VHH binders against NADH-ubiquinone oxidoreductase 40 kDa subunit, mitochondrial (nuo40). Designs and how they scored, part 3

Target 1, 349 residues: NADH-ubiquinone oxidoreductase 40 kDa subunit, mitochondrial (nuo40), of Neurospora crassa (p25284)
Amino acid sequence: ISDVTITRTGKPIIRNQGGRSSLGGHTATVFGATGQLGRYIVNRLARQGCTVVIPFRDEYNKRHLKVTGDLGKVVMIEFDLRNTQSIEESVRHSDVVYNLIGRDYPTKNFSFEDVHIEGAERIAEAVAKYDVDRFIHVSSYNADPNSECEFFATKARGEQVVRSIFPETTIVRPAPMFGFEDRLLHKLASVKNILTSNGMQEKYNPVHVIDVGQALEQMLWDDNTASETFELYGPKTYTTAEISEMVDREIYKRRRHVNVPKKILKPIAGVLNKALWWPIMSADEIEREFHDQVIDPEAKTFKDLGIEPADIANFTYHYLQSYRSNAYYDLPPATEKERREDREYIHML

## First folded at step 18 (VHH; from q5 with D100E I102F)

Design r3
Fold by OpenDDE, look of step 19:
Structure r3 (fold): chain B 349 residues (1-349), chain A 122 residues (1-122)
Amino acid sequence: as target 1 above (349 residues)
Amino acid sequence: EVQLVESGGGLVQPGGSLRLSCAASGFKFSSYAMAWYRQAPGKGRELVAGIYSGGSTSYADSVKGRFTISRDNAKNTLYLQMNSLRPEDTAVYYCARGYEDFLTGHSYFDYWGQGTLVTVSS
């Protein structure tokens, strides 16, 4: 049994009823598909029977992409964020486009401006040119064009640009995300020495990457989310210090924290960022430590999507258990009580 | 606020049948995996059955062929049909909400109901 639905722009979509294929029929381009969030949205869409177009380039590690859905089709297309034609080819047949491209550090090849503003602009132009039905642009918490943090400033400017080109753009501002391969829990767990400048006192509402992925998926099926801005944040406010303590407790190790004054650490980070090919520390990251999360009260939230976001505290065991030494395998997790009462991990067929 | 309310528990004779229900509210029910757990006296909580948002199901070996998990998304309700009940099925049964992790094939359950008691006795 199949039903025909109409997109926002009046295009017919055939949806198969029953099972996991009940929400299929869309062709979605996902820029940034190989990232943490991208992998989840790709899998969700594919599982629902959607065709998912994945633009990729050498800088994007496609090996991390694992598609578990067997109902949808995944199409890989080589692209360059600076190549308009390649972007157009990626979106040409799509009725929805996700832009998840956004690094929290500059690279030798791409500045924040290149990625967050110019790259986003080109994507938005392509979306407009080919009359794509939906454009969902992932920005960041604390997006502010006047921010002292270049990351926040450029993300905000990117929002402005894409909205000016495609007014129907859905803007999504996720809080710092946790999950597999995050740069929050795993960063804290992996390092022996944590260098900071603000004593880990920055406050934010960590959000589960799976919840964000679910939100992004739901936006595709809800035309009322067009032209809306969403702040996606977790249910509780934490300091990095509090999260660090949770991490230490979970992995049965205490990571050393060394606080270095901003005046000293920021320049050092700047040099390291230029010298190293892998992200360790950037000057902008140091600056961001001094910015608490600010939520726009006018923005929509998970509540508007019917999603109850998960608390990071309920997921630390699952994401961090691999960091435990062999000596502690027989010991109950530090959060055993919490695990039993609030969460369960199961492997389903 | 997420709420899960179980019902349908009670006393039944061996070989009998019960149908449990879990009424869900406070979230988009159709978007989440759901599961039934049970906890017998003096034992830990164990998975009985799970169902994905798409309808796929999984069962513990001990209940396979006897229990059936299902969901009605329109009613925001999870069900557990229990047939051929045995004394060892005596437990408090809990409904749980879960996340589907498509990358790992795992489900994470983060909300639980208060439970409903099922007693199988002659």
Scores: ipSAE 0.020, ipTM 0.413, lowest interface PAE 5.0, mean pLDDT 83
Fold by ESMFold2, look of step 18:
Structure r3 (fold): chain B 349 residues (1-349), chain A 122 residues (1-122)
Amino acid sequence: as target 1 above (349 residues)
Amino acid sequence: EVQLVESGGGLVQPGGSLRLSCAASGFKFSSYAMAWYRQAPGKGRELVAGIYSGGSTSYADSVKGRFTISRDNAKNTLYLQMNSLRPEDTAVYYCARGYEDFLTGHSYFDYWGQGTLVTVSS
């Protein structure tokens, strides 16, 4: 038995109706399954033969999920982050729960606190109530309860709350992620004018979303990850300016950079978030520009999982080619590695 | 640190055979797609053969039926058996690691070894 769903691109998603695989391995619940990272972990789990329970809020987000390959089974269940019963129904029969829910900006209906603290609390309480074997909670880099950035502060307080409720929780703090349909490379490529307040000088170690998904999958079966905190970041530190220059070179376009004092831009962004149903930027995002990534030397990393993280510079071609005009579309990658190899060749002549 | 070290190249007569090896280290070999690329003098790198983490293989049309890609996950080693070699197969052969993107169906190859030279000539 198969159902056919049409994606936004017009391609079908084919899913068989059926119960959970009683012969398979784990039953996993993934909150935040339609997000960038969630789509990868859902597909990884399904391909491994897991039954994957996907709590969803919105039929539109349901239509973007795609599962190919292995014999996994996907079960969709409607939920609301403020509805404890819906959360409990989502986790009741699961062996492992992933909480990937997070929000870059507040909305009219959901604050950072509502999502990162109270929502996480309700999920952790449901995990504890049904004695779920594993709980993996995705936080953020720079999680600090004393942060000036509400995003980082609420993420940190959420960590504290979920651990107080379920001490065996695995905490994951990814650096800014790059990959397919990301909010890093595509944000820099998609606009003609980049508005900033810190001259794009903030530093961080961008991490490949596929590497983070691999780490999350390993945490399902690697018992040594229970109760641990992992900071997952890429191998090289970049400023946003350096990434923006790589983006411009890769797409053969020059994006204009407009730097506006924080005293001016932050209040404007705050007002625009409240006034527009389609927010462009948030006040907290402006404040985050003034905070470099701070690495916790006591946290575990990709090394403790046997994963070698990828460098963003090697992937700009693969994720940004679609932004090139027809005149430049077929040119080879313009990466720093390729330019260095070309330079070495020229000097040998 | 990711390392890929190719070996097994050399000079061979047309119609002959070679077996290339690629020793991999610094990453979880079994979790990645692996591929062989080649680069003839004055040309760009081209995909020769790929093998996914699940064992499925793919080949360039020019080598189908002549080359066989395989992997030994216990030894972290990728192989390319090259039969019925032709002068046009002369190139530096590179081992490559790929990220499998289950959403797009692509593999994104980001590391190559230093290569091993294969010369097919009398």
Scores: ipSAE 0.035, ipTM 0.547, lowest interface PAE 6.5, mean pLDDT 80

## First folded at step 19 (VHH; from r3 with F102Y)

Design s6
Fold by OpenDDE, look of step 21:
Structure s6 (fold): chain B 349 residues (1-349), chain A 122 residues (1-122)
Amino acid sequence: as target 1 above (349 residues)
Amino acid sequence: EVQLVESGGGLVQPGGSLRLSCAASGFKFSSYAMAWYRQAPGKGRELVAGIYSGGSTSYADSVKGRFTISRDNAKNTLYLQMNSLRPEDTAVYYCARGYEDYLTGHSYFDYWGQGTLVTVSS
C-alpha cells in the first residue's frame, strides 16, 4: 500500500490524491508564534476554529501577537526552549505542532546550534512522545549541512534531526520572507546607510509571509504533506540591489550604499556581534550575502499546494508606506493601484 | 531554581583590590550572559560589567581598565576583579543573569543575587 505512511506510533497517514481533511477542531501548538511568520499561522488556525497553543517565554512577546480568534481558542503557555518539561506541556494536548523558531543571526545566549538543532530536537522528541499527529518544521532556503553559512548548515542539521525522530515531519523551507515584520524590506527601509559586502548582488525569490502562512495552514488539512519537503519561494528572482531600488522608490529616499570587502567586514561583524548587547550584524549574515538561493527541483512548492505566490513588487507600498517622511507632504497621494493593493492585503489578513 | 550567590565583598582602602564571586546554580550557566551591577547609597542600580556566553565583555566607562569580568563555566562561577578601587566604587554589587528572548533577540536580566557590599574607605 504505497499511499499509506505509518507514524512512529503506528498511526496510519492515508495519502490520497486530493485528500484534504475537513476535520475541524484541531489543537495546534505553534512554537515561534510571536515571530514574523507565527502571527499569520496562528490567526489562520484560530479562524478555522482550532485551539492554538502559544508557547511564550516573555510577556513582551504577547504584544506582538494580534490574534483574530473569533472561532478558535488561543492558549498561552509559558515555556523555555531549553526546558524539556515546558516543551512537553506545550504539545501534550496538541494534534499538530508547528516549529517556527529560528533566527537568522547568532545571539549572545543562543547559538544557531542551540536553536536550530537542540531546540528542534527537543520539540521533535516531545512530538513523538505525545504521539502528535502532525509536525511541521520550518527550516530555510539553502538549507545545506555542508554550507559555509552556519545558519544554513544548522537549519539543515535541524531538518535531519527532526526527521530522524519524527519521520512524518513536514519540512518547510521558505525563501527570504517579506511582510510587516520582515528582515528584508524593513531592514533596508529603516536605515540611511546600507552596509554590504557583495554589492547587493545576491539573488533570491522573496516570498510573502502571508503565502507561507497559508501554505502552513493548508498542510494541516492535507495529509499528503506529511514527510514532504516544501520550498516556498516567490515568483520572481531579485537581487538585493533590485529590492533596494524598489525600497528607495517607495519611500522616496535615496539610501547610501557602502560596500566593504568581505575580508574586512566579516571579521568586524563578528566582533560587533560579540561586543554589542543588541544585534546589528553578524559574520554569518555577511557570508550569506555571497550565496544565491538554490532551488531543489525535487522539493515540493506552492504549486503543489495550489497557491500562487505574490510578487514582492506588489506589496512595497503596503509594507513601506510608514517610512515615507512627513516632510514629503508635497508628494502625490497614493495611486489608486496602491490603495487597491493595500485594501486587498487587509482582506488577506 | 535559579540561584545567584555573591561573595567577596568587604572593606578595602583606596587603591586596593577585591575579587567578587558569584556562584550560579539552577540553570545552564555556560549558555547565559552574566553581569555585575552595583548600587551605591542613594543612587540607582547601574551596570558595571557584562560577559556573554562566548566570553566577550563589556564595561561601564567608570570601571574600564580597572575592573575585569570573567567566568568559569566549569565552576558555574562569575568573577569581578576590581583593581585600583576608589571611594566612588562603594556600593552593593549584584550578580545578574542575562536572559535573551530567542524570538525577538531582546536581552534582559532576569535573576539577581542578594548582593555583596564593597566599601572603599581610608
Scores: ipSAE 0.026, ipTM 0.362, lowest interface PAE 4.4, mean pLDDT 84
Fold by ESMFold2, look of step 21:
Structure s6 (fold): chain B 349 residues (1-349), chain A 122 residues (1-122)
Amino acid sequence: as target 1 above (349 residues)
Amino acid sequence: EVQLVESGGGLVQPGGSLRLSCAASGFKFSSYAMAWYRQAPGKGRELVAGIYSGGSTSYADSVKGRFTISRDNAKNTLYLQMNSLRPEDTAVYYCARGYEDYLTGHSYFDYWGQGTLVTVSS
């Protein structure tokens, strides 16, 4: 039985042994596929020969995923997170389901609970109903059912619900992710005024989105990942201040930092979010600034997958070069030049 | 610990050939793009040739047709066959590891070896 894989449910899959495909014959569903991480896992699976089912919401019907490989097939299907039948149609023929759906702030139509708990519950129930072989649920760093931050609390409660319904679920808790169109490097680079409440003191281990995508792909075929919880984080701890300094150096600009105490800014953010006229951070996002990443020593990591995570400091040129002046067109990357000069400066002291 | 170790450099006459090797360890070699860069005295590093995890290659115009990049995933080794060498090919050659960004189509190179010197002289 060469080139045959038997799924947990007993379904034989005959892998097509093309030069660039090792996952041919698998069908994967990716909820949240239009987000930063979702686009990477969809492209990775498609390049490996998977059929990838992409459930999309109506507000995203104009989004287009670009698959850069020739071997995959992408199937788009409309769904609604509150419509159980639409979720079931999305997963019914899949060997693996990825749930990447999450929200940084509540809206009038969807609270954190609606998305992270009830939505995850419906997806997990559909996974269990159709005996899908693998379910990978993406949670968050700092998931804690007792957290002061509703985002972290609902992510944690979502983990509990999903695992109670489908015990073989793989839970993934990524650190704040950096990469193309991220909410970290580009968020800092795109504004003239950085509004914060904690002086950018919060600490975390930024993780490369591509490394997380690689881990998610491996979880499809690595049987040892079933039922496990993974915390996926980068190799070095940074404050937001340190990352902001890297951004300033890379784009050759200093940005203004405006720090307003939480007691003042959080109520204002709450009122302004309700006013509908001003796009600001949510109150929960402000609260999250006061919580450093806490690493669970019992969780599995990139080490258990044989992946060496990348350091954000090595990638600032790649992701931020579009913010640079033409006057620096012919210079070495600012980060590398600064590293050399920093060594010389230290030596001269 | 990611480690890239180049070898095979040396002195060669114009028109000659060399084969550079780069032994890789500490990461899943088959999952990464690999490249050769070079740096002539007083100049910045320039890309010479790259090879993606799927086997697609790219070359600088100055070396196309003369140099061949290849990889052996079983031996975790990257190669550069340099034929018809010219004095302007004199440089330190670096092996580099790259992540493939499927969304943008770019690869970016985050680890380099120590380099191996190639001198092309009469």
Scores: ipSAE 0.005, ipTM 0.314, lowest interface PAE 10.3, mean pLDDT 79

## First folded at step 22 (VHH; from t3 with A33S S56D)

Design u6
Fold by ESMFold2, look of step 22:
Structure u6 (fold): chain B 349 residues (1-349), chain A 122 residues (1-122)
Amino acid sequence: as target 1 above (349 residues)
Amino acid sequence: EVQLVESGGGLVQPGGSLRLSCAASGFTFSDYSMAWYRQAPGKGRELVAGIYSRGDTSYADSVKGRFTISRDNAKNTLYLQMNSLRPEDTAVYYCARGYEDYETGHSYFDYWGQGTLVTVSS
């Protein structure tokens, strides 16, 4: 039999397959759909029969998304963060809006404030204007309006702005995410020289991007998530050094670590960010190395969603196998038992 | 659908000036960054000048002070004013549309014109 769902605006939606395994009849807008996290939520929604509206910037990523799901359920709309009309066109028919847009460093075209505060404000205003049933805004761990890190400060101020405009907003603060083409495992594996300022001693709970995507999908239909703040993090705390050692073991090569004092590297990164057409580093990234993840004990977690988050240690082979050294130095693939035993040993280190 | 058509190239004496134009269509011009690239024979394409959607500009060191990039959003046209031309400026000049990945902040150029030849000689 079919279930009937009544939206917050009173619209009945009849789910053809019923329950949690079908989102047919829902229309979702995903800002940031072409990014790391966006691919996973778009795929989940499309596979469950949801109509997915994708605001896009570039033709290349638009083409990629059409092959990730049911093409008959994907609607592409050109947009820009400074173009209010384009944002409104993206949300006007949607039951739920996801804002995944964010960035790790400022550019000459878009500052942290332009993206995390002003962009988020415009999206929230459009959501409120069209009385969209659900708004899910992805922030960051360590969001703190008083942070020394501009990234964390603007993420926090963005939370405040969107919630002031649309009080029912669900705030999601993911820990550093790992997965396909991530900014954690891939970043460590892709360089010969690891340049740091804090000796890789910062601590955090890496979270699997697939688990975050599952949580975001649940927030569409789980009314208990409205107005709540979720911190989504993995089960175990690691230093960057510990993760780097896991990477070295998996790819069978050792990378050189060069540690430069913050007083030297941060000003250099700032100058390079301003001087180059394409930025290659930022002062804020250097500052973030000195801040451990701080867990908000009042925030909801994966437990409140019934999701068991995965440990990064169990995924190093899956995500890093392409980085292994030249075949003449390669070892045969480890058996599942050997890889399980290695993961257990790493957990004890 | 997206079209970029360069014009204004030609033969000019050293020290002379040219103004290149790029007519754009098939997209919301004001929402995108634009750039001029050039390619001399036997060399790769190099960035000459860029202009962000909000209007900020950037120039290669070799052309700074001599070239000026500008845009007219009402006419969907990108310009490059080239003054004090040198023989080293001889190249095919390309108009390019840029976008910025919101997650990484990296800028990419996804559409290019056919190019217009600028020759500076004698």
Scores: ipSAE 0.167, ipTM 0.640, lowest interface PAE 4.9, mean pLDDT 82
Fold by OpenDDE, look of step 24:
Structure u6 (fold): chain B 349 residues (1-349), chain A 122 residues (1-122)
Amino acid sequence: as target 1 above (349 residues)
Amino acid sequence: EVQLVESGGGLVQPGGSLRLSCAASGFTFSDYSMAWYRQAPGKGRELVAGIYSRGDTSYADSVKGRFTISRDNAKNTLYLQMNSLRPEDTAVYYCARGYEDYETGHSYFDYWGQGTLVTVSS
């Protein structure tokens, strides 16, 4: 059964019950589609029969994009974040735009400002110019324009800029995300030595990337989320230490923890970040270790979307099992619980 | 189509100087980091120097103080000034375009020229 719905701006869209629409569905542009979060939202949208426009800078990025849903159409468009025309071409035919672009460290090519503010601004301008119905902008937990962390500050300023250009923008502030290719579990699991300054005492509510993806999808279908700000965090607060311990248990290894005073490590990180072609650590990352997640009780959350966020503790096996040493092949097979968790994960995709 | 064409290679005596050029086309040159690599006979390809889109530079330890990487964005050209050349600098030199992912910041080189041979010999 097909139903005709009207977008926020009055555009008619044909929807099929059950989300299987091949014609007349939404056209969605997803900036950052090749990233961790982008893969999930692209898959979800495609499964719903949406046309998904994927801006990409190079063919190499296509290799990392896995689309499981083939009900919709995927369109690849070459773009550059600094090229307004390429951005406009990416959004020109879209009725919804996602901006998922956001790195957590600066490079010699791109500063936080370049990506979080200027890049976001250009996207928002394109959205406005072509009268896109929905714009969903992904920011960050602890977004604060006055933050001593440049990451949080620039994310917040990006929010301000996009809202100023497109007031109907939905802002999403996810907590540190976990999943495949995250910078949380995998960052910890991939190293033998953990270098920190705060003794891993920072607190936050890790959120499952799949849950965030689901939220982003729901926002498309709920016009009431326009102009709203969502704070998306997991159900439980953890310290990095607790998570690290969880990782150790899961991978059957004990990683060495080295804590270096901030006064020493931050400058070193700053120099390294400027000197090397590849990122190791940034001064800002060190600074962020000293900032607990701040939850705004007035912000909208998963609850407002009818989503129950998953606890990171339930997913450690699924995401970290590959880090187990070959020496542990003699271990008993996965428990029924672990297998169930894997099945549940697959179902969530 | 992205194209990188190296030039300026040749035979030079130890202690001599040479300037390599790389003509770039098919992309917005100013938006990309660029690099020089070299491959000596029987050895792997190694990074010699890099220059970011914002102008910052990086050098291999072996060439620091002797080589200078620069770019002319108006001419879409990358340069490598090589001074005080040594026999161990003998290699095919390649120009490469750098790619940086917007989300992760990971960088790699995605396009290469055909190379230009530099021979340092007495």
Scores: ipSAE 0.164, ipTM 0.577, lowest interface PAE 2.5, mean pLDDT 86

